VHH binders against q9p4x2. Designs and how they scored, part 1

Scores and structures below are computed, not measured.

Target 1, 298 residues: q9p4x2
Amino acid sequence: MYFLILFSSNAELGEVLRTMRSVEDRFNKRFHYPWTFYGMDEFTEYFMSTTSTIASGHCEYGTKGITYTNHLQFILTISYLVHWDLSQVKPLVENNRLYQQRADALAQENLSYVYSPLFHSFQDWVVRSLLYHPQLEYDYVWRIEPGLKLVCEEKKDIFSTFKDSDIVFTNHVCERKHSGIYAMEEAIEEYKILNTQGDFSNIWVYSNNYTYCKYWPFNEILSLKQIRHNQTYTNLINYLLGSGGTYYHRWTESDILSAAFGVLRARANHMESVGFFLNDDVHYCPETIPYTGRCACL
Below, numbering starts at 1 at the first letter of every chain, in headers, positions and changes, except where a header shows other numbers; antibody chains are not in Kabat numbers.
F stands for the ipSAE by ESMFold2-Fast; E and O both for that by ESMFold2, at different seeds; each is averaged over both directions (binder to target, target to binder). V2 = 0.75 x the mean of E and O + 0.25 x the DockQ between their complexes.
[cut] stands for letters that were removed.

## First folded at step 4 (VHH; framework vhh_enristomig)

Design g4 (at its last look DockQ between E and O 0.73; V2 from the best seeds 0.00; counts 0 for: pae O 3.2 > 2, unsure alone 61.4 < 65, grease 25.7 > 24.2, SAP .673 > .668)
Fold by ESMFold2 at other seeds, look of step 4:
Structure g4 (fold): chain B 298 residues (1-298), chain A 123 residues (1-123)
Amino acid sequence: as target 1 above (298 residues)
Amino acid sequence: EVQLLESGGGEVQPGGSLRLSCAASGFTFSHYYISWYRQAPGKQREWVSWITSGGNTNYAESVKGRFTISRDNAKNTLYLQMSSLRAEDTAVYYCAADTPYFGYSSYRGYDYWGQGTLVTVKP
């Protein structure tokens, strides 16, 4: 299984190294799983040499483009699907009054990043990368973000514990439904007309008329085997991507993936044994006291 | 307190040049993708250009070849060099720190906008 860090700037190397040291010390020094790094800028030689020195497994480095593989025909076909740049976005947002009017409306709902083609294309790029990026050729990925620190010793291989999961999550995020989320619900109702597989009455982890809850897109394990090779998953996710809702409705990657997992009855399990802090802001401790022989939760 | 302060706007004849600056403070400038937007009178806000922390750039088709975005992370300053200006470039230009690159940070972060600087290209 791969570790995935979505890092888009060489400037954050210090935090990446702290996160890697924590994960290596608490877990990976015993298992040597490889690291895969993604960023929107090309990684420097310094970034690559320092991270590879810390890693106990092989390191791969990917960008929004596809420049690191020798499989030319495959690369040409995949490039348009995982290539993140604004040339694919410009027809959706430039001189497009509908896009701009929807951005203004979403801003009135107190929603951040509604004007940003960078934010919209980032969400689209993440989902497409999970579906198609050639460097993610493995069955599972553990998504780890800079700023994460493991606080418990993990002697068991957590991948063995969760080998039958479609998603292993750490937390849910609950938000007020904005008009874009109602639009996603309508799009899924339309999708349902041609597709009978799924639980269309329970799109979200939890919801009521005003609130919906979805998986936090950090410190999670995803089954790429299911996402990439189960046609039911790929069809639904591509339907949502193809609607343009990441741009017109400010859908996030977690909106799209969480809805797909909900509709398709994903095998979801909580990552209950893994204690962590993220940026001294978010934390989870599986133990009731802050200091044990296994955990140092503070 | 987060601040983005644009400067360098003014009146110019068609075909002229201007250089806009945006001074940033109160956040980690190098961790944001920074953008220029503009809003012409009576029109909606539109994207002009962005630059990553590593210096990769993109431009709206209407300004490509005429505008150059750059940043100086040591000075926390964003620039837009505009040349071959046309009447349709008349607008209030805004800088924005509107996309942090961290995954989690993008859900907990907030976009930041300047107050704008007016560029008027004479008919």
Scores: ipSAE 0.400, ipTM 0.741, lowest interface PAE 3.2, mean pLDDT 78
Fold by ESMFold2, look of step 4:
Structure g4 (fold): chain B 298 residues (1-298), chain A 123 residues (1-123)
Amino acid sequence: as target 1 above (298 residues)
Amino acid sequence: EVQLLESGGGEVQPGGSLRLSCAASGFTFSHYYISWYRQAPGKQREWVSWITSGGNTNYAESVKGRFTISRDNAKNTLYLQMSSLRAEDTAVYYCAADTPYFGYSSYRGYDYWGQGTLVTVKP
């Protein structure tokens, strides 16, 4: 139904064009779904003209951020920003002893980016954009990472194939639980006391005492209908966002979304027929033979 | 090998100025977001300023209007122009590099840090 290259920059134009050519050739030339691009910096005329020339559907280009807005009686408003702006997050990080102590502790757990308000605010911005960004009024979005290459002909409409899914995933990622993940699990246990909806015993795709597995976000289809318009989803996601855990606990957007999908027993399906490479590094081939008439997985 | 080398630190009187530099190598500098941080003696590290690959800037409230971040992509160098310095600006200043954006590249990457340069504002 819709395409999305989330969060690219002008510097990545080469990878973006290779990705678009691949997706257009293998799939979208038959369906003409639109592309939507987001970046922190304004896209150049060259970026926009070259990408729109390659696309078989409409292209939209956004740099707008989303800010926290709170009103009495929970009436939310969406503020349009031209650029990513850290001013909304400054009270959480500037001269904040708890934030700094948590960052030091997380660094001792060998976790990267723990001191970076830019990284933390990006994770927060992605989740809020999926919930509220006015340019993302689609039923489904396919999150496509620059550097992605489709390696199989896909003659059927991938969106119609997975029409009833909440999430269509390509990979799981498994990591060691850091202290921030234990804090998320504790926050969800407390949410359970105040809310009876959900399966609070099955947060992650898989977990044990030391490891958790979550959805890998760099090639996936999401139901924005569920994420934006199902109050059960929005209540839990907003509870997690409101805790400040993206800053204090270094939660990523995939941590938050995967936990929500797990608690709410989302319908998840594997994108099993779609072969892809990412940056010549990650490979998935749906067929045993690496070269066939449908796929070229070499 | 990725390297970030700060320089330009020193002693200065209150109200004075300093210009810090961060020379970068081992990566495509023009594609990276890069930041200044500082750490005062006995205190924890805090963010000061960042600049995107496209040149957009932001500042901590405590330095806004007094500090200016800039970059010279031809020289692979980041700068911090500090003016109206105060005693509370005394710290070791670090530059740090991030990825060109926060997708798959940041998932596989690590943040890179310089060794720091000391700025002392005399009482």
Scores: ipSAE 0.365, ipTM 0.729, lowest interface PAE 3.1, mean pLDDT 79
ESMFold2 (binder alone), look of step 4: mean pLDDT 78; pTM 0.779

## First folded at step 6 (VHH; framework vhh_enristomig)

Design k1 (at its last look DockQ between E and O 0.47; V2 from the best seeds 0.00; counts 0 for: pae E 2.5 > 2, unsure alone 62.4 < 65, grease 28.9 > 24.2, SAP .709 > .668)
Fold by ESMFold2, look of step 6:
Order: C-alpha cells, then structure tokens, then sequence
Structure k1 (fold): chain B 298 residues (1-298), chain A 123 residues (1-123)
C-alpha cells in the first residue's frame, strides 16, 4: 500500500495546488494513490475542499502530531494521539542553561534556528512520531514538498519497482560538519561498543573530516515497513533520540535518518528517471537534451 | 532582501507596559511563523513567543499572561504587547522569521533576525 504525503499550511494553498496538479498530471492520475496532508494549524474547509477536488485518490488531513509529555518517550508505545504543539517542548528548552549554552555555541558556527523550540520540536517529531503515525499505515510513502514540480511524464508506477530490501529512494546533499554532527558521530561510536549489529564503517553517504553528505528529504520515497519493523534501525534511533541531540546539538531529521540508513546499509537508490524542479532552486533533469517529449526541463 | 526592523523599546518603571513592533519586508510575511526572542546583558538568548501563520500563539512560561504576541499580515508587522514589566524583562528584544512547514525553505534558508530593540525596566 502506497500514499503521497504533503506537508503544508493553509497559507501555502496555491503552491500546494500547483504541486498536486503536477504530480497528478505526470503520475497519479493513472494510479489514484491517496494523499495525506499534515500541518501545524488546522486546515480550513476551503483548503480541504480545493485539494480533494484536484486529487485523483482519497485525501486525509492531519494537523499537528502527537504532543510529547517529555523528550524521552517513544510515542507508539503509549498509543496516544494529540495535536502537535509547543507545550511539551518548553521544559526542554526554557530555563535550561546547558541547552542555552549549546545554542549560543552553535549560533557562533552560523547554524540557523538553534534557538527555536518550533524547529527542534519538528525535527524530533518527524523521527519519533511522524514515521510511526497511525494515519501512515502504508508500506511506502512519497514525501512531496510544496513547490515541487514533476517535469517528466511518469507512466510507470514507480512504487511497483521497489523491493522488500528498499528503504529509501532519494537524492543526497553535502554540508559542512558542525559541532553537533561531531557529537552525533561520538554518540554512535559509543553506541557500537555494545551493539554490533549494523555497519558502522561509514554512517554517511560520504564524509571526510569536515564535510558530510546525507539523504535529501524533500522528494523522497521511504519504506515504512522497513523503518517500523527493523529492530537495528529502531534501537539506534531510540538511542540517538534519548541523548537529546535534536535539542542540544541541533540535529535535523535528515541527520538522524541518514546515519541510521547508513548503519543499516539501507538500499538507497537515486530516482534517476524522475525529473523535478523545486522552487526554482533545484533542477534535476534526467535527460541531457532539452527537446525530449517525455520531459519538459526548460 | 529579507529585513526585520524592531521598534518600540525604551525605559519603563516596574509594572509598566510597552508595545514592540517588527516591520517585515523581502518575503511573504503571511506564510511564516514569526517569533520574539530576548537577550539580557551577560545572559544567553532565550525564546519569548511564537505566532503561527494561522495566528495561533505560544509563550515562554516566564512571560505567559503578561505578554501578548500578534500580527497584522496586511501591514507585514509583528507586535509584542508587554505588561506588568519587571527588572528581569530588561533585554534586547529580537524578532525572527521561522517557516510554516520547516521543509525545504528551512533547510535552504537561514535565520533572519532583526537588529533588536532595547527594553530597560528600572530596578
């Protein structure tokens, strides 16, 4: 079972509709996969009626994930569904001198959002809650960002090409390591002393002393079956989340998931035939000649 | 091109009130969550309040019930109404842009901060 996920807000409706029209026209009108929408604010009736009119499959609308009672809980064990908000994050960041000192240090390294409870809460929520969310009870999800435009006709069902061993289909991006990334590497070195399952020889797609490359999460197909049922993955994720690094070290969901996929030796394949543009910033065209009938990369 | 300009700071007596403003330009203001932060002399920067693109508000416990965040999307302006001010509220107050969905725009973007406005509550 497959579905498309679009994370957005009511204010982004125009961009959402353009993205959905692109994905529907180039792919989903033939397959009718359902859409699931998540946002931090309640979706308006106008948002829901407009998006459902464009969709060729069923639409479901979620707002805010599960509210944390503290930063160390794995929510699926509790079986509790609440709206995602900041009320549970405040004790982790307010009047916490260690957090504040770390945020200042990371800001000196020119990292963005180091002081934002909202940013940290979102990163933690993706890893801890979203990928295990009861609404996402499908084998695979395609994470689609508002502003994405498919530029090639996709007649084949890309979901049908996935094997049981596939866990991620995505691209990668390279960034400079910050002190929080070194802290993650240290945490994983400590973890592997007592946990020999997994391959710890290279946790990143690529890295050297100062640079690391990780999976790019803004046009990405994930196997929820593998993520939810792989004990080696789950154990490592719980260890990393339990350290508090999403708050104290400004780890992003991409950092955490990429390291975990690396330790699993997850089969990550580039969506080589899928051409897309994102917000005029990212352009990927699988064809070298712009006059192709399948792709319109101009 | 992204600009945030705070104003409205000044000196007040304990128990007094001030209204801070943040004028925004260079981006689609209504699409973003906007936050107030503050930094007292010799102290670390701390979060004060956030307002979502949909108008929902959150506050640090130290200011809850005394401060009110609001926005006027037609004027591209963020506000912070402060009342019952105390000496511990003395700080430079900053407005900062967040993202409504924390996806690609937050991944490719950086924090955008104003230059700050000083609020001094006399001891």
Amino acid sequence: as target 1 above (298 residues)
Amino acid sequence: EVQLLESGGGEVQPGGSLRLSCAASGFTFSHYYISWYRQAPGKQREWVSTITSGGNTNYAESVKGRFTISRDNAKNTLYLQMSSLRAEDTAVYYCARDTPYFGYSSYRGYDYWGQGTLVTVKP
Scores: ipSAE 0.516, ipTM 0.813, lowest interface PAE 2.5, mean pLDDT 77
Fold by ESMFold2 at other seeds, look of step 6:
Structure k1 (fold): chain B 298 residues (1-298), chain A 123 residues (1-123)
Amino acid sequence: as target 1 above (298 residues)
Amino acid sequence: EVQLLESGGGEVQPGGSLRLSCAASGFTFSHYYISWYRQAPGKQREWVSTITSGGNTNYAESVKGRFTISRDNAKNTLYLQMSSLRAEDTAVYYCARDTPYFGYSSYRGYDYWGQGTLVTVKP
């Protein structure tokens, strides 16, 4: 089963609607795949009524399904999801001072959001949702970022085109390794000692001593079968999550997932036929020589 | 254009109180989390408190029990009531738009911040 998925909030509704209009017009009007929306906050009736009006398929809406009373309690709650190895997760309330110390150390590297517990909890929540969220029980999902616009007519079923892939990516992003990324690489070396499954010489899409490249998560297809129902994936991802690195080392969900796909030699394919813009500053246009009229780029 | 404008800072004796305000415009205030941060001379910026869109609050351990964050969505205004002030609370205080969703736009750069308001607690 195939689903279109957005991680979002109520504040993103305008971008969500524009994105849905584009994806429906260029692709989904022919296929009627359902849309799934996941957020840390409950979606309003207005969000649900407007998005369901645009969709050509069924819409599903999901969250943690619990009442939040404060930020620290929210973080602790996300750490205790049913399918999670809780023995490896440190309670944030006990280590608030340690968290601040790590944020101070990382601040010297000029990273965004090092002082944002919400940023860290969001990254952790996305990964744990892909592993464990009970309403996200799909075979394949197309992750679509609010603000994405398809710029080519997509007459073929994108899911069928890539049906045997573990991940279908659009972009890689390359960044300077910060001290937290070196910490992840060390954690993976420790994991190798305990486990021989995987190719530990090939963690990133590309890397050298100072730079690493990872899958860009804002337009991609994921096989949830490989993430949820293959213990080689879940064991490695839980090991990384259990270290607390999303909080103490400022790891993002794309750091964790890209490393897992690299170590486990996922079948990765490029979504090269799909043209898109994301806001004003990211774009991809497939080559159109001779001009066919399928794409309206720029 | 997103704008956040702090006010209410000043000089106060130890044990005193101040109330900071942050006027917000250019976005749907009630949909966002809003946070207070502070930066003391020679130190890095640190998180102080967050209030969610639904009104739930959280505090750094160093200010818990002494500071109270609140919001008035009808006036697009965030508040920080500070009591039992200590010398170590001396800092420039910033309000910042926050969110339960960190997508592509969050990857590009810094959060939206106010200009800051100085709080000085005398020795």
Scores: ipSAE 0.513, ipTM 0.752, lowest interface PAE 1.4, mean pLDDT 80
ESMFold2 (binder alone), look of step 6: mean pLDDT 79; pTM 0.795

Design k6 (at its last look DockQ between E and O 0.60; V2 from the best seeds 0.00; counts 0 for: pae E 2.7 > 2, unsure alone 63.4 < 65, grease 27.5 > 24.2)
Fold by ESMFold2, look of step 6:
Structure k6 (fold): chain B 298 residues (1-298), chain A 123 residues (1-123)
Amino acid sequence: as target 1 above (298 residues)
Amino acid sequence: EVQLLESGGGEVQPGGSLRLSCAASGFTFSHYYISWYRQAPGKQREWVSWITSGGNTNYAESVKGRFTISRDNAKNTLYLQMSSLRAEDTAVYYCARDTPYFGYSSYRGYDYWGQGTLVTVKP
């Protein structure tokens, strides 16, 4: 089973509605896949009523209570807002000399959000929601960012087209490695000594000594079946999460997932037929001419 | 142009109180999380408190029960009411804009910080 997931806030409702309208109009009105929304605050009744009116499939809002703070302990609660329940996270960041030392070093590398427990908790929670959230019992998820607009008519079922993929990506992003990324590479080398499954020489989509490229997570399809049920994936991802690197090394969720896909030689395919814009910043058209009968890329 | 302007700092005796303000402009204030941070001389910058766009609050353990964060969305202003001040609270206090989630915009964006306001608590 397949579904559409969107991480958002109530403040983003305008962009959420524009995104949903384009995805529904171009694709989902024919397939009625459900939408799942996850956010940092409880969604308002207005948000839920408005989005459910536009959706052609069932809508679920991530307000069910699950709190995951480490891999050896799970605290099930009525509320899913892990990033606001910092009781399990605060010992990792407050009065913690290692955390403080690492944050200062990363700040000197001009890395943003290095002192923000909110940022760290969010990155950790996104990965955990993909691995452990009971509402996400689907085999595949299409991750969609508010502000995304489909610009081509999609008559064929995109999920069916890519059903054998671990990840279906739309873009890569390349950055200069910061000290936290070198720390991840070191952690994976340590993991390797007891775990021979994987290609530990090629962690990233591309890398050299100074630059790494990872999957761009703002429009992608992921196989939750592989991430959750392939023990090789879960072992590596849980190892990385358990190291605390989202806190100590300012790892993002895309750092963690991209490294896992790289090490495990994920079946990655490009979502080449799907044209999209994200705000004014990212534009992809599968056609050589901006306007065709299928696409309106201008 | 995003601007955050702190004020209200000063010198105070132990056990005293101060109220800090942060005036915001150049963005839709009510849509963003806003945080207070502080930095003592020779120390790292540390998180103090945040308030969400919806008004939910959280505090560092070192200030819980003594500090209260609040916002007035009509005035685009963030506040930090500081009570029972101690010598270790001496620092430059900064307000910072955060996002309701760390998606594409946060990936592209920079941290936005105020200039800071000095709070000195006498020994």
Scores: ipSAE 0.419, ipTM 0.771, lowest interface PAE 2.7, mean pLDDT 79
Fold by ESMFold2 at other seeds, look of step 6:
Structure k6 (fold): chain B 298 residues (1-298), chain A 123 residues (1-123)
Amino acid sequence: as target 1 above (298 residues)
Amino acid sequence: EVQLLESGGGEVQPGGSLRLSCAASGFTFSHYYISWYRQAPGKQREWVSWITSGGNTNYAESVKGRFTISRDNAKNTLYLQMSSLRAEDTAVYYCARDTPYFGYSSYRGYDYWGQGTLVTVKP
């Protein structure tokens, strides 16, 4: 089963509708895949009625995040329904000298959101939700973020180009490593000592001493059945989560998933033929001419 | 240009109250989660409170029950109502633009900070 996933809020409705219209016009009106929306606040009746009206498939709304009552307890048990709550996270970030020292160091590297419990909690929640959220029991998901616009006609079913062995189908971005990324690489070297399964020389799509390339989360197809049903993936991802690196090192969910995919040699393809813009931040056109019969890139 | 301007700081006696304001401009204020932070002299910056775009709030345990965060999206203004103030609350208070929603990716933006407003609780 294939689904379109969008994380958002009621305040983002305008961008959500613009994104949905482009995805529906360029692709989904032909395939009628369902949409699933997740947010921190309960979605309003207006949000649900307007999004369901323009969707060509069924819409589902997740109105609660995962609740973390005890990080160690979460490792010892699996729960398909966990309500999001910062109560167990607050002691990790409040009056915690190590956390505050790490945040200051990362801020000196000009890294954004280093002091934000919201940002840290989101990264942690997304990874845990992809592994365990009971309402995300799909075979494949296409993650789409508000502000994304498809700019090419996608007449072929994009999900049908996803081979059975493919784990991820997305694009990549290269960034400068910050001290938290070096800490992730060290954590993976420590993991290697106790575990032999994986290619620990190929953590990233590409890397050198100062640069690493990782997969984007905002236009990404993932095989949830492959990552959820493979204990080798879940063991490595949980090891990284259990280190607290989303808080102490400002790891993003993309950092964690990309590293796991690299170490475990997940099959990945670039969405080379899929044209998209993300606001003014990312503009990808698969064709050299900005206006063709298939694409309208500017 | 994104701008956050704090005001309302000043001197107050222990047990007193102050209301801080943060005027926002240069972005769609109603779409962002906004937070208060503080930094006492010689100490590291610490989180105080956040409020979602939908009005849900959370507080650091040291201020819970004494501080109330609120927002007026029509006025693009964030507030922090502080009561039962203690000497330990003496700090420069900062307003910061947080993520636009739960689920925000790191690729789409940066946090922005105000210049701060000083709150002094007299010994």
Scores: ipSAE 0.604, ipTM 0.850, lowest interface PAE 2.0, mean pLDDT 80
ESMFold2 (binder alone), look of step 6: mean pLDDT 78; pTM 0.789

## First folded at step 7 (VHH; framework vhh_enristomig)

Design n2 (at its last look DockQ between E and O 0.78; V2 from the best seeds 0.63)
Fold by ESMFold2 at other seeds, look of step 7:
Structure n2 (fold): chain B 298 residues (1-298), chain A 123 residues (1-123)
Amino acid sequence: as target 1 above (298 residues)
Amino acid sequence: EVQLLESGGGEVQPGGSLRLSCAASGFTFSHYYISWYRQAPGKQREWVSTITSGGNTNYAESVKGRFTISRDNAKNTLYLQMSSLRAEDTAVYYCARDTPYFGYKSYRGHDYWGQGTLVTVKP
């Protein structure tokens, strides 16, 4: 089973509705896959009422206070965030001289959000908690961003087309390695000494000494069965999260997930037939695909 | 161009109160999480408080119960009401634009900082 996931705030309702209308019109009106919404604040009744009216499938919204523990090397809580609280991570960032020195160094490398507990907590929460949420009883998730617009009709079921994929991506992003990324690579090198499972030659989509490329997460399909049940993925994720690198080194969820899929030997497929725009910045029009119906690219 | 302008700093006796303001421009204020940070002389910058776009608040333990963060989206203004001030609260206080909702806009965005406003709690 499959579902659509959208991260949002109540302030983005207009963009959310436009995104949902495009996805429903171009694809989901034929398949009625459910939508699941997550945000840092409790969704208003108006948000829930209007989005559920637009959806052709069932809608789920964040559930306050649900706790779910898993078998990681330390105790974790899985919940939708309704009330923001950093109590589980404050000892790592408050009054921690090493954290503050590392944040200052990363800021001097012009890296954004290095001081933000909210930013770090979100990255950690996605990897540690969200993708294991018990209400996500599906094999695959399509991550959709407010501001996304599907511009080509998709009459075929995209999930059936990519049934055997571990990740279906629309783009790669390539960045210069900051000192935190070198720290991740060193941590993985140490992990490799004691853990021979996995393909450590393909950590990134591409890399050289100074640049790394990872999956661009703002329009992608992920296999939850791999994330939840693959021992190679779970062991590496547990090791990386246990190091505290999301806080000390400003690792993002896409850094962590891309490296884990690299070690996993993820079966990655390109979402080549899906034309889309994201805000004013990203435009993708299929170049070589067969006729798929009406496209409004341009 | 993103601009954040803090005001309201000054000298205060122990136990006194101050209200800091941060006037924001150059971005859609209501869509962003906004934070206060501070940096005491000879110390590193530390987080004080954050308010989300929906008004949810969180505080560092050192200020919890004494400081209140708030925002007025119609005026594009962030506030920090400080009470029961102590010598350890002496610092330059910075207003910072945080990530809007952790998606694509945060990926392409950058945190922005004001120039700071000095708060001095006299010995």
Scores: ipSAE 0.580, ipTM 0.839, lowest interface PAE 1.8, mean pLDDT 79
Fold by ESMFold2, look of step 7:
Structure n2 (fold): chain B 298 residues (1-298), chain A 123 residues (1-123)
Amino acid sequence: as target 1 above (298 residues)
Amino acid sequence: EVQLLESGGGEVQPGGSLRLSCAASGFTFSHYYISWYRQAPGKQREWVSTITSGGNTNYAESVKGRFTISRDNAKNTLYLQMSSLRAEDTAVYYCARDTPYFGYKSYRGHDYWGQGTLVTVKP
């Protein structure tokens, strides 16, 4: 098992180190799981030396420039994000009036980043490339964002609580549906006509006509084994990515993954035992605090 | 309060050069990706160029080789050096803050836009 941090800048090193110290102190000093870092820019020697000094396990730093050729949706590489070569995505972004018209419509709905190729390509990169990255030779990953602080000591190996049949262990967040989400729902209804695999009755954690709830990806454990080897998941992901909805409809990786896990009827285990703060904006306190006697949750 | 103030626009002859500036305040400039966008009269807004927090640059194909994006983190200023200007480059140019990361901070953050500066390339 291992940790995964996604970030785009060496300039955030201080926050990365504070997060690592928290996770090491509260959990990983007992288990020595490796850390894997991915960024949009090349890591400096200073970044790598300081993070490796704090880690109790091995540190790996992600390689850009991977190319997947197995499916049409995997012909693009992570390297375009790091070095901003969008030539491979130009039919979806540049000189594309449909893309620009959709971006204008989404902007009228007050959505952020609707014009940003960087935002759209990041969402696509997570789903298409990161979760399949060959350096991630593990069964499970724990996605941990810079700014996260564990607030309770975790004596149990959190990875051991994740059942083999589980795909995701995280919290959820609820948002108002925008026109792009309705478009995803329509795309999945069309997909259902072509495919009877999966449970299409409830693709979201919860939803009504105006609101949907999806998995929260900023503190989550994922089964890479299930993601990589489940054909129902792979077929749906290929369909959604192939539609171009990350660009035309501003789908986020959370939207895509949550819908796919919903179709799989994957049980999302709530992070009830893991207390954390994230960027001082999110505060989650376990119902059983202070069961270890080392919680700083208010 | 996040502010982005574009300047340096004006009229120029075809083949000419112009340098745009974007003064940033209210956030840690060096931590963010900053982009130029443009909107020609009667047309939709389009992406022009981005510079990452690490200094890597990316360009729309229509401006690649002619425009150079750069940043001065000491002055909290973004630049766009435009050369070999064409009539099709006539537009209002906007400076925009993208994100330091595309994870949680992007999810909770918001893009911010300047008011724009007009570049006119004479026929």
Scores: ipSAE 0.589, ipTM 0.844, lowest interface PAE 2.0, mean pLDDT 78
ESMFold2 (binder alone), look of step 7: mean pLDDT 80; pTM 0.808

